# Ledger of designs, part 236: VH-VL binders against q8ixk2r445to577

Target 1, 133 residues: q8ixk2r445to577
Amino acid sequence: FFGMLQNKGLTDYCFDYNPPDENQIVGHQVILYLCHGMGQNQFFEYTSQKEIRYNTHQPEGCIAVEAGMDTLIMHLCEETAPENQKFILQEDGSLFHEQSKKCVQAARKESSDSFVPLLRDCTNSDHQKWFFK
Key: E = the ipSAE of ESMFold2; O = the ipSAE of OpenDDE; V2 = 0.75 times the mean of E and O plus 0.25 times the DockQ between their complexes.

## First folded at step 12 (VH-VL)

Design qb3 (framework fv_cosibelimab; at its last look DockQ between E and O 0.81; V2 from the best seeds 0.00; counts 0 for: pae E 7.3 > 2)
Fold by OpenDDE, look of step 12:
Structure qb3 (fold): chain C 133 residues (1-133), chain A 120 residues (1-120), chain B 112 residues (1-112)
Amino acid sequence: as target 1 above (133 residues)
Amino acid sequence: EVQLVQSGAEVKKPGSSVKVSCKASGGTFSRWAISWVRQAPGQGLEWMGVIIPIFGTANYAQKFQGRVTITADESTSTAYMELSSLRSEDTAVYYCAKSRYYGRSHFDYWGQGTLVTVSS
Amino acid sequence: NFMLTQPHSVSESPGKTVTISCTRSSGSIAYNYVQWYQQRPGSAPTTVIYEDNQRPSGVPDRFSGSIDSSSNSASLTISGLKTEDEADYYCQSYDSSNKHWVFGGGTKLTVL
C-alpha cells in the first residue's frame, strides 16, 4: 500500500512530514494535515516489513516510536526493520504498533489547532482508522 | 548553494506560446517543489502553478488552468513553464521558485526572472 | 479560498520601527504559515521571514514576524529602520482548500 495515509474519523487529514532540512529527514514528528494528493510530504508506503516509509530519496525514512513516547518520529529505515518501526495495518483500518501494543490515533495537539498521530489504547474509534488513498 | 537559472527574455505575439526554463543546481532537484510566479510591470506577485518533479504531479492556479503547463526533467534538473494563447496582459517577469514541499513551505530560492513581452 | 490584504504603502524615518500588516479574508491566519518576502527594484524576491516568525540566515534580527489571531492578520515588523530596507514586501501563505499559494498585494516601504 502506498500514497496518502488518510484518517477516517478526522476527515480529509493525512499523514504529513515536513522536516525543516531536506537533507536531514530524521528526528522530527509526523503530523496530520489536510490531504493535498500531490505526493511528497504526504506520500507514504506500508512495506512487507511492516514499515511505514516516507518515500522521497535515499536514505529512506521510516516512522518509529521512541521509548516512552506516544508520538511518531521519523528514523532511517534499516535493512531489517527494528521493532519500534513495525506497524500492522489491520483489515478494519486500525494501525497497530507492535512494540507498544497501541494503536495510532488522530488527535489534536495540545493547545494547538494542529493534529498529530499519537499512540493510544486501541478502540473502535474512526480516529484510529486509516486507509491509503 | 542552490541556484535557479532561467532562460532569457522573450518577445511574443498575441496568440502565440512561450516556454520558459528553470535549471536548478546545488541541491537535490527531485526533493523540491518548483513553482512559477509572475509579476506584471508595477504589479504584485502572482502564483501560477507548481510541479513536484519526482512525482510528476502539477497543480495550477485557476486563473491559468487550461493555458499553462508546467513540466520537469529530473535528468537535467530543469523545470519548464509553457503559457499559451498569450495576451498583452501576460507581459510580466516570470520567476521559478523552489520550496521544500507542497503546501506550507516558503520559497527559499528564486530564479533571476524571465521577462516575457507580449506585443503586436 | 482566501485573500491576503496588505497596505499599499508605508513610510517611516530611519531608526524608527515600521509594521506591515497582512490580513487573511477567511479561515484562520494561524492555520497555515505566513511568509514574508522582500523585493528590491529589478531583483527577485528574497525571504525575510518564514513560518510566521523564523528568520533565514543573513536576515538581521531587526526583522520579525508575528501572528494576531484576533485580527486574523500577520505582521512584519522592522525595527531600527535603515535606508536599505526600502523595498516592496509581500506576505504569502497556503490555501489548503484549493491547494494554492497565495500572495498579498504587496507593500511599498519608503524610508524617509
Scores: ipSAE 0.831, ipTM 0.935, lowest interface PAE 0.6, mean pLDDT 95
Fold by ESMFold2, look of step 12:
Structure qb3 (fold): chain C 133 residues (1-133), chain A 120 residues (1-120), chain B 112 residues (1-112)
Amino acid sequence: as target 1 above (133 residues)
Amino acid sequence: EVQLVQSGAEVKKPGSSVKVSCKASGGTFSRWAISWVRQAPGQGLEWMGVIIPIFGTANYAQKFQGRVTITADESTSTAYMELSSLRSEDTAVYYCAKSRYYGRSHFDYWGQGTLVTVSS
Amino acid sequence: NFMLTQPHSVSESPGKTVTISCTRSSGSIAYNYVQWYQQRPGSAPTTVIYEDNQRPSGVPDRFSGSIDSSSNSASLTISGLKTEDEADYYCQSYDSSNKHWVFGGGTKLTVL
């Protein structure tokens, strides 16, 4: 799948990546922002290796979760996907992170009015349901 | 270094079309957001639309929908803006400008501007 | 959709401080970053403030930006005014609902 990765519960919000330096895309957090439909910083690809790839830059970035963290951070993609970069997009729309056994949820960033995807215990909430468009 | 170099001034008659070019150098043109902004004499800046060359799709301000076409040629690193059905009110300096990312980034580089004069 | 309203002109003496306002007509000014552009006569605009209050490299620190949620406005403040600061200044923000960039009407700064 590829395109805008959208949240069902937080309607019209998409995965969005806006690193402060376009030459240094590693190590920054993925956010949620209103979908603009133009691709670029909201264009992601879900691969056969269960990666969520950021296709706006070369080398490509892959979304990862670092040990003990609940935030989604950009890493460089590798030839064989590391376990912390593997997500299962279920048929019901849940986005499951295999290594942590948690689901990606749309959440309000602490002490702000911004939204971010975070790992949480899996539920049936629409805030844990995602789809590509 | 990033540069945006635009085509030269144009004098046009009402009802005709104009196509302004914007040649980019010094970066990853295909992944930029290239906007067009115009400025009538003695007036303010007016955003017209945008293209992201690698995706080839454009978005236009409602005021210009149906009259403006923005395109890009990745092989020459050149963006184009064509405005049709010209009227005297379209007399303006037309700028191209780039941002790193659509929606949240500022215009960090601007072309020198292209004066388009519409008169009979 | 929203508009950004700026005073048409402001004047001040060299060495003094001026503040140019940018008021958003609907929705919160804090919803999207505000940028400020300087346009000197005969030239293309250049950025003097981005992301509300950040200065690009080479912009002197006498230029500053701020947001006031209570008045729903952004401000560009220029201290220690110099004659080369005579220019038009435009604020800009993104309209995420309509997916458009919006410019303010512009402010002509005269340094007497």
Scores: ipSAE 0.022, ipTM 0.650, lowest interface PAE 7.3, mean pLDDT 87
ESMFold2 (binder alone), look of step 12: mean pLDDT 91; pTM 0.934

Design qb30 (framework fv_cosibelimab; at its last look DockQ between E and O 0.68; V2 from the best seeds 0.00; counts 0 for: pae E 4.6 > 2)
Fold by ESMFold2, look of step 12:
Order: sequence, then C-alpha cells, then structure tokens
Structure qb30 (fold): chain C 133 residues (1-133), chain A 120 residues (1-120), chain B 112 residues (1-112)
Amino acid sequence: as target 1 above (133 residues)
Amino acid sequence: EVQLVQSGAEVKKPGSSVKVSCKASGGTFSRWAISWVRQAPGQGLEWMGIIIPIFGTANYAQKFQGRVTITADESTSTAYMELSSLRSEDTAVYYCAKSRYYGRSSFDYWGQGTLVTVSS
Amino acid sequence: NFMLTQPHSVSESPGKTVTISCTRSSGSIAYNYVQWYQQRPGSAPTTVIYEDNQRPSGVPDRFSGSIDSSSNSASLTISGLKTEDEADYYCQSYDSSNKHWVFGGGTKLTVL
C-alpha cells in the first residue's frame, strides 16, 4: 500500500513528516496535518516487512518507536526491519505496534492546536483507524 | 548544493506565450516541490503554482488557472512554466523556487529570475 | 482564500528596532506557519524567518518573528538596525483550504 495515511476519526488529517533540516531526516517526530493530496511529505508506503516508509528521501526513512516511548520517530530503514519498526495494519483499520502491543491513535499534542500519532492501549475508537488513499 | 538556474530574458508580443525553464541540481529533483513565483516591476511576489515532478500533476493559483501550465522533465531535472495569452500586465520577473515540503515550509532555494517583457 | 496585509513602508534609524506587521484577513494566523523573506534590489528573495520564529543558519539573532493571535497577525522584528537591512520584506503563509501559498504585499524598509 502507498499514499496518504489518513485517520478515520480525525477527518482530513494525514501522517506528515516535516523535519527542520531536509538533509537530516532521522530522529524527528511524525505529526498529523491537514491532508494536501500532493504526496511528498505526506506520502508513505506500507511494505511487506510491515514498515511505514517515508520515501521522499534517500536513504529512506522508516517509522519507529523507541523503547518505553509512545511517539513515532523517523529512523533509517534497514535491510531487515527491526521489531520497533514493524506495524500491523489490521483488517479493521487498526495500526498495531507488535513490540509494544499498542495501537496508533490520533491525539492532540498537550497545550497545542496540533495533532500527532501516539501509541495507546488498543480500543475500537475511530481515532485508532487508519487507511491509505 | 541545491541550485536552480533559469533560462534567459524574453521579449514577447501580446497574445503569444512564453515558456521559462528551471534546471535543478544538487538533489533528488523528482521528489522536490517546485513553485513558480512572479514579480511585476515595482510590485510584490505572487505565487503562480507548484509541481512535484514524480507525481506529474500541478496545482495553480486561481488567477492563473487556464493560462499557466507547469511541467517537469525528470531526465533533465528541469521544470517549466508556460504562460499563454500574454498581456502587458504579465511583464514581470518569473522565479522558480524549491520548498522543502508541500505545505507549511518556506521557499529555501530560488532561481535567479527570468525577465519576461510583454510589449507593443 | 485569504490575504496577508503588510504596511507599504517603514523607516527607522540605525541601531533602533523596527517591527513589520503581517495581518491575515480570514482564518486564524495561528493555524499555519508564517515565513518571512528579505529581498534586496536585483536579487531573489531569501528566507530570514521560517515556521513563525525560526532563523535559518547565517541569519543574525537580531531578526525575530512572532505571532499575535488576538490581532490575527505575525510580526518581523529587527533590532540593532544596520544599513544592510534596507530591503523589501514579505510575509508568507500556506492556505490549507486551497492548498496554495499566499504572500503579503511587501514592506519597504528604509534605514535612515
């Protein structure tokens, strides 16, 4: 799958990656932003290795969760996907992070008008439902 | 090092068209966000439209829809802006500019500008 | 579809502080980042502030940006004015509804 990774509950919001330095994509948090439909910084690919790839840059970035954290951070992709970079997109639209056994949820960043994807206990909330378009 | 180098100045008659080129170097052109911005003499900056070459479709400011065509040639790393049905008010310097990302990022790299003069 | 309105010109003496405003006509200025560009005669614009208040490498810390939600405006502040700061300044923001970029009308800064 590839395209805009959209949230069902937070309508018209997409995974978005906008690091401050175009040449240093590692280590910044993935956010949610209004879908623009033009690809690029909102274009992600879901691979057979269960990675969510940011392919607007070479070498490619892969979304990861660092141990004990609930935020989604950009790492470089590896030949064999590390466990912290594996997400299972389930039939019900939930995006499950197997290592942590948590689901990706659209959340408001505290004290902010901005939104981010965070790991939370899995529920049936539409804020935990995702699809590519 | 990112560079954008534009084609030379042009003098055009009303009713004709102009096509300005913007040759890019120093990165992965196919995935860049390339905008065109113009500036009439003594006037401000005016955004015209944008393309991301790998996707091949462009988005245009309302004012220019129907008269402007923005394209890209990945094999030569060159973006183009063609403006048709030229009028004297189209006399301006035309810039290509690269933003880091589509959306809320700044225009970080600019071409040197191309003066298009529409007269007579 | 919104406009960004700037004063046509501002003047101030060397060593002093100037503030250039940028007012958004509809929708909140706080929902989209504001960028600021400097343009000297005969040259292409260059970025002096991005993402409301961030400075690119090489831009002096006497340049700062801010957002005031109550007046629905952004401001570029230049302290310790130098003759080299004499230029045109443009604000710019993204229009999420139309997926386009909008520039302010520009401000000519004169350093007397």
Scores: ipSAE 0.214, ipTM 0.732, lowest interface PAE 4.6, mean pLDDT 89
Fold by OpenDDE, look of step 12:
Structure qb30 (fold): chain C 133 residues (1-133), chain A 120 residues (1-120), chain B 112 residues (1-112)
Amino acid sequence: as target 1 above (133 residues)
Amino acid sequence: EVQLVQSGAEVKKPGSSVKVSCKASGGTFSRWAISWVRQAPGQGLEWMGIIIPIFGTANYAQKFQGRVTITADESTSTAYMELSSLRSEDTAVYYCAKSRYYGRSSFDYWGQGTLVTVSS
Amino acid sequence: NFMLTQPHSVSESPGKTVTISCTRSSGSIAYNYVQWYQQRPGSAPTTVIYEDNQRPSGVPDRFSGSIDSSSNSASLTISGLKTEDEADYYCQSYDSSNKHWVFGGGTKLTVL
């Protein structure tokens, strides 16, 4: 699966990654932004290693969850996907993070009008449903 | 340092086409979006369109739909803007501009501009 | 879609502070970042404010950007005005509704 990773509940919002340095793509938080369909900062791929990969240029980034965190942070992809980079995109649209045993939920960033994907206890909320478009 | 160097001034007849180039250096061209912006004499800036070279996807301002074509060659780090069916109102300085990503990012670097004069 | 409206011209004496407004016709001004570009005569535009009211390196801190949601406008403020600040200034923002980049009409700043 590849393309825009769009949320069902938060209509028209997609995974979006905007590193401030084009030559340093890791270490920043993945956000949600209006889907624009132009690729680039909204182009992701779900791989056979259960990674969510960003960037078609080497080195590629993979979404990771750091210890103790509930945010999605971009790391470099590795030859063997580390545990903190493994997600299960389930048939029902839920995006499950294997290591934390939590689901990715579209949420409002505190004190902001922005939205971000956060790890939360798994529910049947549409805000935890995702699909590639 | 990032630089955008555009092709030289053009003088064109009405009805003809012009193709302006924008060669990038000093960075990773494939990570960018390249926009074209024009400015008629004594007028403001007008966005024409954008391309994301790595995907080859382009989007155009409605005003120029069907008349403008923006392309990019990653191997030469060069973007192109072709405007057809030229008219006198197309006389302007045409700029290419770099963005880090599509959407809310700024045009952080600009070409020096290319004057296109359309006259009989 | 929306338009960005700027005053046609502003003028002020050296050392003073000047503010250039940029009003969004519809939608929230804070919905997308507002950029500001400076264009001196015969030159290409250069970025003076970008994204979350940030200044590029090389742009003096005399330049600052702000957003006023109550008036649905962005503002470029130039303090300690210098002769070299005389230029045209353009605001810009992204229109998500039609996927267009929108420029204001530009403001000519004259340093008296």
Scores: ipSAE 0.029, ipTM 0.712, lowest interface PAE 4.1, mean pLDDT 92
ESMFold2 (binder alone), look of step 12: mean pLDDT 91; pTM 0.925

Design qb31 (framework fv_cosibelimab; at its last look DockQ between E and O 0.79; V2 from the best seeds 0.00; counts 0 for: pae E 5.7 > 2)
Fold by OpenDDE, look of step 12:
Order: sequence, then structure tokens, then C-alpha cells
Structure qb31 (fold): chain C 133 residues (1-133), chain A 120 residues (1-120), chain B 112 residues (1-112)
Amino acid sequence: as target 1 above (133 residues)
Amino acid sequence: EVQLVQSGAEVKKPGSSVKVSCKASGGTFSRWAISWVRQAPGQGLEWMGVIIPIFGTANYAQKFQGRVTITADESTSTAYMELSSLRSEDTAVYYCAKSRYYGRSSFDYWGQGTLVTVSS
Amino acid sequence: NFMLTQPHSVSESPGKTVTISCTRSSGSIAYNYVQWYQQRPGSAPTTVIYEDNQRPSGVPDRFSGSIDSSSNSASLTISGLKTEDEADYYCQSYDHSNKHWVFGGGTKLTVL
């Protein structure tokens, strides 16, 4: 699966990654923003290694969850996907993080009009449903 | 350092077409969004369209849809803007501009501009 | 779909502070970043403020950006005005509805 990773509950919002330095693609938080369908900052791929890859130039970035965190941070992809980069996109649309045993939920950023994907206890909320478009 | 170098000035007749080039250097062309912005004499900046070279996806301002074509050649790190059915009102300086990504990013680097004069 | 409205011109004496406004006609001005560009006569525009009111390297700290959500406006403030600041200034933002970049009409700053 590849393309825009769009949330069901938060209508018209997609995964979005905008590193401040185009030459340093890792270490920043993945956010949600209105879908534009033009690729680039909103183009992701779910791989056979259960990675969510940010497809740009090499080296490729893969979404990771750091220890003790509930945010999605871009790391470098590795030959063998590390445990903190493994996600299961379920048939019901839920995006499950294997290591934390939590689901990715579209959420409002604190004291902001912005939205971010955060790890939360798994529910049946549409805000935890995702699909590629 | 990133540089955008545009092709030289053009003089065109009404009804003809013009194709302006924008060659990038000093960075990774394929990571960028390249927009075209024009400025008529004594007027403001007007966004025309954009291309994401790596994806080949382009989007245009409604005003220019059907008349403008933006393309990119990754092998030469060059973007192109072709404007057809030229009118006197198309006389302007045309700029290419680089953005880090599509959407909320700024135009952080600009070409030097290309004057296109349309006159009978 | 929205427009960005700027004053046509502003003027001030050297050493003083000047503010240029940029009002968005619809949608939240805070959600989509506002950029500011400086254009001197015969030159291409250059960025003076970008994204979350950030200043590019090389741009003096006399230049600052702000957002006023109550008026749905952005402002470029130039303190300690210098003769070299005389230029046209354009605000810009992103229209997610049309997926277009939108420029303000520009403001001519004259240093008296």
C-alpha cells in the first residue's frame, strides 16, 4: 500500500512530514494535515516489513516510536526493520504499533489547531482508522 | 548553495508560445517543489503553478489552466514552464521558485527571472 | 479560497518601526503559515519570514512576523528602519481548498 495515509474520522487529514531541513529527514514528528494528493510530504508506503516509509530520496525514512513516547518520529529505515518501526495495518483500518501494543489515533495537538497521530489504547473509533488513497 | 538559473529574455508575438527553463544546482532537485510565479510590469506577484519533479505531479492556478504546462527533467535538474496562446497581458517577468514541500512551505530560493515580452 | 489583502504603501523615517498587515479573507490565518518576501527594484523576491514566523539566516532580527487570529491577519514588523529596507513586501500563504499558493497584493515601503 502506498500514497496518502488518510484518517477516517478526521476527514480529509493525512499523514504529513515536513522536516525543517530537507537534508536531515530524521528526528522530527509526523503530523496530520489536509490532504493534497500531490505526493512528496504526504506520500507514504506500508511495506512487507511492516514499516511505514516516507518515500523520498535515499536514505529512506521510516516512522518509529521512541521509548516512552506516544508520537510518531521519523527514523532512518534499516535493512531489518527494528521493533519500534513495526506497524500492522489491520483489515478494519486500525494501525497497530506492535511494540507498544497501541493504535495510532488522529488527535488534536495540545493548545493548537494542529493535529498529530498519537499512540493510544486501541478502540473502535474512526479516528483510529486509516486507509491509503 | 542552492541556485536557480533561468533562461534568457524572450520576445514573442501574440498567439505564440514561450517555454522558460529553470536549472537548479546546489541541492537535491527531486526533493523540491518548483513553482512558477510571474510579475507584470508594476504589478504584484502571481502564482501560476507548481510541479513535484520526483512524482511528476503538477497543479496550476485556475487562471492559467489549459494554457500553461509545467514539466521537469530530473536528469538535468531543470524545470520548464510553457505558456501558450500568448497575449500582451502575458508580458511579465517569470520566476521559478523552490519550496521544500507542497503546501505550507515558503519559496526559499528564486530564479533571477525571465522577461517575456509579448507584442505585435 | 481566500485572498490576502495588504496596504498599497507604507512610509516611515529611518530608525522607526513600521508594520505591514496582511489580512486573510477566509479560513484561519494561523493554520496555514504566512510567508513574507522582500523585493527590491529590479531584483527577484527574497524570503524574510517563513512558516511559523521564522527568520532565514542572513535576515536581520529587525524583521519579525506575527499573527493576530482575532483579525485574521499577519503582520511584518520592521524595527530600526534602514534605507536599505525600502522595497516591496509580499505576504503569501497556502490555500488548501484550491491547493494553490496565494500572494498578497504587495506593499511598497518607502523610507523617508
Scores: ipSAE 0.858, ipTM 0.942, lowest interface PAE 0.6, mean pLDDT 95
Fold by ESMFold2, look of step 12:
Structure qb31 (fold): chain C 133 residues (1-133), chain A 120 residues (1-120), chain B 112 residues (1-112)
Amino acid sequence: as target 1 above (133 residues)
Amino acid sequence: EVQLVQSGAEVKKPGSSVKVSCKASGGTFSRWAISWVRQAPGQGLEWMGVIIPIFGTANYAQKFQGRVTITADESTSTAYMELSSLRSEDTAVYYCAKSRYYGRSSFDYWGQGTLVTVSS
Amino acid sequence: NFMLTQPHSVSESPGKTVTISCTRSSGSIAYNYVQWYQQRPGSAPTTVIYEDNQRPSGVPDRFSGSIDSSSNSASLTISGLKTEDEADYYCQSYDHSNKHWVFGGGTKLTVL
């Protein structure tokens, strides 16, 4: 699948990637921001390797979770997807991170009006449900 | 260093069209959001529309929908804005500007502007 | 659609502080980031504030931006005013409903 990766519970919010330096995309956190429908920094591809690719940059970025962390960080994609870059988008819309055994949840960034995707124990919350548009 | 260089000034008759070019250098043109902004004499800035070259995706302000076409040529790193059915009210300086990310970033680089004069 | 309303003109003496307001007509000013641009006659605009209160490199720290939710407005504040600050200033924000950018009407700053 490809397009805007939207949250069911936090309506009109999409995965968004906005590194401070557009030529140095590795190591920054993925956020949630209001969907703009123009692609670019909100365009992602879900691949057969269970990667979530940041598709407009060359070389391409893949969303990862570093060991012991709950944040989604951009890494470079590899020929074979590493375990920390594998997410299962399930039929119920949950986005499961295989290595950590946790689900991606839309969350308010602490003491902020900003939103981010974070790993949390899997629940049935609509804030853990995602779809491509 | 990022540069946006626009085509030269034009004088047009009412009812005709104009196509202004914006040649980019110093970065990855295909990933940029290139907007067009105009400014009539003594007036404020008015956003017209945008293109993201790699997608070919264009979006236009409602006021210009149907009269403006924004395109890009990746092989020459050039964006274009064409405004049709020109009227005297379209006399303005037309700027191209880039933002890094659509919907969030500021316009961090601007072209020098292209004066389009519409006169009888 | 919303509008961003700025005063038509503002003036102040060198060394003093000036504040230029930018009021959003509908929906909260806090929903979308506000940018500020400086434009001298005959020149293209340049960014002086982005994302409400951030300065690009090279913009002096006497330029600051702020948001006031109670008045539904953004402000550009220039302290230690210099004659070189005389210019037109525009606020800008993104309209998520219509997926386009909105500029304020502009403010002419005169340094006497």
Scores: ipSAE 0.108, ipTM 0.697, lowest interface PAE 5.7, mean pLDDT 88
ESMFold2 (binder alone), look of step 12: mean pLDDT 90; pTM 0.926

Design qb32 (framework fv_cosibelimab; at its last look DockQ between E and O 0.07; V2 from the best seeds 0.00; counts 0 for: pae E 8.0 > 2, placed apart)
Fold by ESMFold2, look of step 12:
Structure qb32 (fold): chain C 133 residues (1-133), chain A 120 residues (1-120), chain B 112 residues (1-112)
Amino acid sequence: as target 1 above (133 residues)
Amino acid sequence: EVQLVQSGAEVKKPGSSVKVSCKASGGTFSRWAISWVRQAPGQGLEWMGVIIPIFGTANYAQKFQGRVTITADESTSTAYMELSSLRSEDTAVYYCAKSRYYGRSSFDYWGQGTLVTVSS
Amino acid sequence: NFMLTQPHSVSESPGKTVTISCTRSSGSIAYNYVQWYQQRPGSAPTTVIYEDNQRPSGVPDRFSGSIDSSSNSASLTISGLKTEDEADYYCQSYDNSNKHWVFGGGTKLTVL
């Protein structure tokens, strides 16, 4: 799958990555932002290695969750996907992070009007359902 | 260092067209969002449209749909805006401006502006 | 389809504080980031605030931005006014429905 990774429950919001330095993409948090339909910083690919790739940059970025954290952070993709970069996109739209045994959920950033994808205990909430468009 | 350098001032007659260029340097042109913004004398800023060169598609403000064409040439790192069927109301300074990403980021670099005068 | 409405002009003395409003006509002001641009006479605009309240490098901290959801407006606040701050100021936001950028009408700041 590829394109805009959208949330079913938080309608019109997409995975969005906009690092402050276009030449250094590692280490910043992925957010949710209003879908604009123009690709670029909202264009992601779900690969056969179960990666969520940020493909519009070389070297390519892959979404990861660092140990003990619940935030989705950009890392460099590796030849063989590390376990912390593997996400299982289920048929029902849930996005399961196998290493942590948690699901990606659209959440309001604490004390803010901004939204982010975070790892949470898996539920059947539409805020944990994702699709490419 | 990012720079946007525009073509020089033009004087045009009503009914003709104008094509303004915007040459970019100092970054990865193909991944930028290049917008065109105009400003009539004594008036505010008006967004006309945008192109993201790597995708090759443009999106236009409704007011200009059918009259404006925005293109990009990656080999020369140059964006173009062509406005057809010119009227005296099209007299304005035309700016190109870049943002890093569409929809989220500001216009962080602007060209110097190109005065287009439409007179009969 | 929404408009961003700014006062036509504001003025204040050097050293004082001025606030320029930017009111969104429909839909929530908090739905999209608001940017602010400064334009001095004869020059292209430059960014003074992005993403509601962030300053680019080189913009002094006396420039600040804020969002007020109850009045559905954004504000640019300039404290410690200097004569060099005399300029036109524009707010800008994104229209999700039409996939367009929208500018406010502009505000002329006079430092008297």
Scores: ipSAE 0.015, ipTM 0.625, lowest interface PAE 8.0, mean pLDDT 87
Fold by OpenDDE, look of step 12:
Order: structure tokens, then sequence, then C-alpha cells
Structure qb32 (fold): chain C 133 residues (1-133), chain A 120 residues (1-120), chain B 112 residues (1-112)
């Protein structure tokens, strides 16, 4: 699966990554932004290694969850996907992070009008359902 | 199929302004990135700016900042490029082009081009 | 920001292989995709290579793209050169720093 990763509940919002420097693509938070159907910033791939890749050439970025965090941060992809980069995109659209046992939920960023994907306890909320478009 | 049709050739005086239109058909115009690219006679392609209609905001090449305005009308699926303070060096064929993805992708469809001639 | 530099012109005989280079002045050539456009006289450019060195339908497999990180350059290779391949070719990429699409200067390919 590849393309825009769109949220069902938060209508018209997609995964978005905008690194400040093209030579330094890691360490920043993945956010949600209006799906515009255009953009490297909104192009992701779910791989056979259970990675969510920010599709670049080299080096490739993969979404990770750092210890004790509930945010999605871009790391470098590795030859063997590390545990903190493994996600399961279920048939029902839920995006499950294996290591944390949490689901990715579209949420409002605190003290902001922006939105971000956050790890939360898994529910049947449409805000925890995602699909590639 | 996607098609971009531009307005006709223009002849302008120095110091005047020109506004070129690009009407799109097929697909979802609002989600596209429409760029304007010009080509002076015998010269290469030069990116001028881009707009994503759904956002209504445009980005411009530094060279044209303050002199170019790119707009889009979603109701008519038409993008516009207005260039002011025209000079002879602005004589060129102006293309609108659709990107598959913003930034990383190619221009997968092009308008037929609009010749703008600036002369006294 | 960066520039993409192409040779002004290249020439080769029919049936031969020609390579057009596109060198990025700064940043990694491999970070963003490099596109290639063919432009015949009096016509708008058309895509021959896009994104991850993919060919649009209708573009013959004689056209191929590649990246060489060691020289920080992209290359368009045309094998089995035909007279119809005579055109200007432009490479293009994207600069995340200033959010600009960047074209190379173009290369005029003459089929001898």
Amino acid sequence: as target 1 above (133 residues)
Amino acid sequence: EVQLVQSGAEVKKPGSSVKVSCKASGGTFSRWAISWVRQAPGQGLEWMGVIIPIFGTANYAQKFQGRVTITADESTSTAYMELSSLRSEDTAVYYCAKSRYYGRSSFDYWGQGTLVTVSS
Amino acid sequence: NFMLTQPHSVSESPGKTVTISCTRSSGSIAYNYVQWYQQRPGSAPTTVIYEDNQRPSGVPDRFSGSIDSSSNSASLTISGLKTEDEADYYCQSYDNSNKHWVFGGGTKLTVL
C-alpha cells in the first residue's frame, strides 16, 4: 500500500511530514495535514516489513515511536525493521503499533489548531481508522 | 483524460501586465498542483510558481517574487498567471503544468503554451 | 538551493546509445526524484522518465534513467537511438529548502 494515508474520522486529513532540511530528514514529528493529493510530504508506503516509509531515495525514512512517547517520529529505515517501527494496518483500517500495543489516532495537538497522529488505546473510533488513497 | 487548455497569444507593451489562463478538464482540479513554467525563445524551461487550488495559496520562484501572481478558480477549474511590469526579457512561451505530486513528482500534463511577446 | 547542470548538446548516430547527464550542485541527487522531459520543436515538453526512474506508458524502454550518487548526477540513457529522438531534454527535481521546482539547462540531442 502506498500514497496518501488518510484518516476516516478526521475527514480529509492525511499523514504529512515536512522536514526542515532535505539532508536531515529524521527526528521530526509526523503531523496531519489537509489531503491535497500532491506531495512528497504526504506520500507514504506500508511495506512488507510492517514499516510506514516516507518514500524517499537514500536515505529512507521510516516512522518510529520513541520510548515513552506517543508521537510518530521519523527515523531512518534499517535493513531489518526495528520493533519501534513496526505497524499493522488492519483490514478495518486500524493502525496498530506492535511495540506499544497502541493504535494510531488522529488527534488535535494541544494548544494548537493543528492535528497529529498519536498513539492511543485502541478503540473503534473512526479517528483510529486509516486508508491509503 | 486530463487536459490543460491555455488562453491565446498576447502582445504587450513594456510596463504592462499579462494574465494567462489555464483551464483544466478531467480529474480533480482542486487537489492538483498547477505550476507555471516559461521558456524564452531558444532558452530552457524556467519554473515560475505553483498553486494548489484547494489551499488557494501559491509559491513563487524567488526571481518573480512580487511581480507574478498565480490564482485558481475551483468553480471553473481554471488557473491564472499574471505577470506585471513586463519587460522584453519576459517574451516567452508560458506553460501551465500539472504535477502528479507536489514537489517530488513530474509535470504529467502540460498546457499547449501561450506566447507572450513584450515589445515597444 | 541547488542547480542542475546538463551538457548543452550531445550528438550520436542512429542505433547508438547516448547518455545525458544532470548534475546537482548541492544536496544529494538521490533525495528527490529526478524527472526527464523531452521537447520537440514547437511543442510542449513530455515526460520520458518520472519519479523513481519510471517510464510513462508510450515511452519506449530505450529510455532509461539512473542516479549516480558518487558524482551526484542523474542520467538519461537512450539506446538504439532513432531520428525521432532528436529533441531537447530537460532534467528536473525539487528543492525542499526553497520549495522550488528546478530544471536543468536542457540538452539538445542531435541524431546524426
Scores: ipSAE 0.018, ipTM 0.648, lowest interface PAE 6.4, mean pLDDT 91
ESMFold2 (binder alone), look of step 12: mean pLDDT 91; pTM 0.924

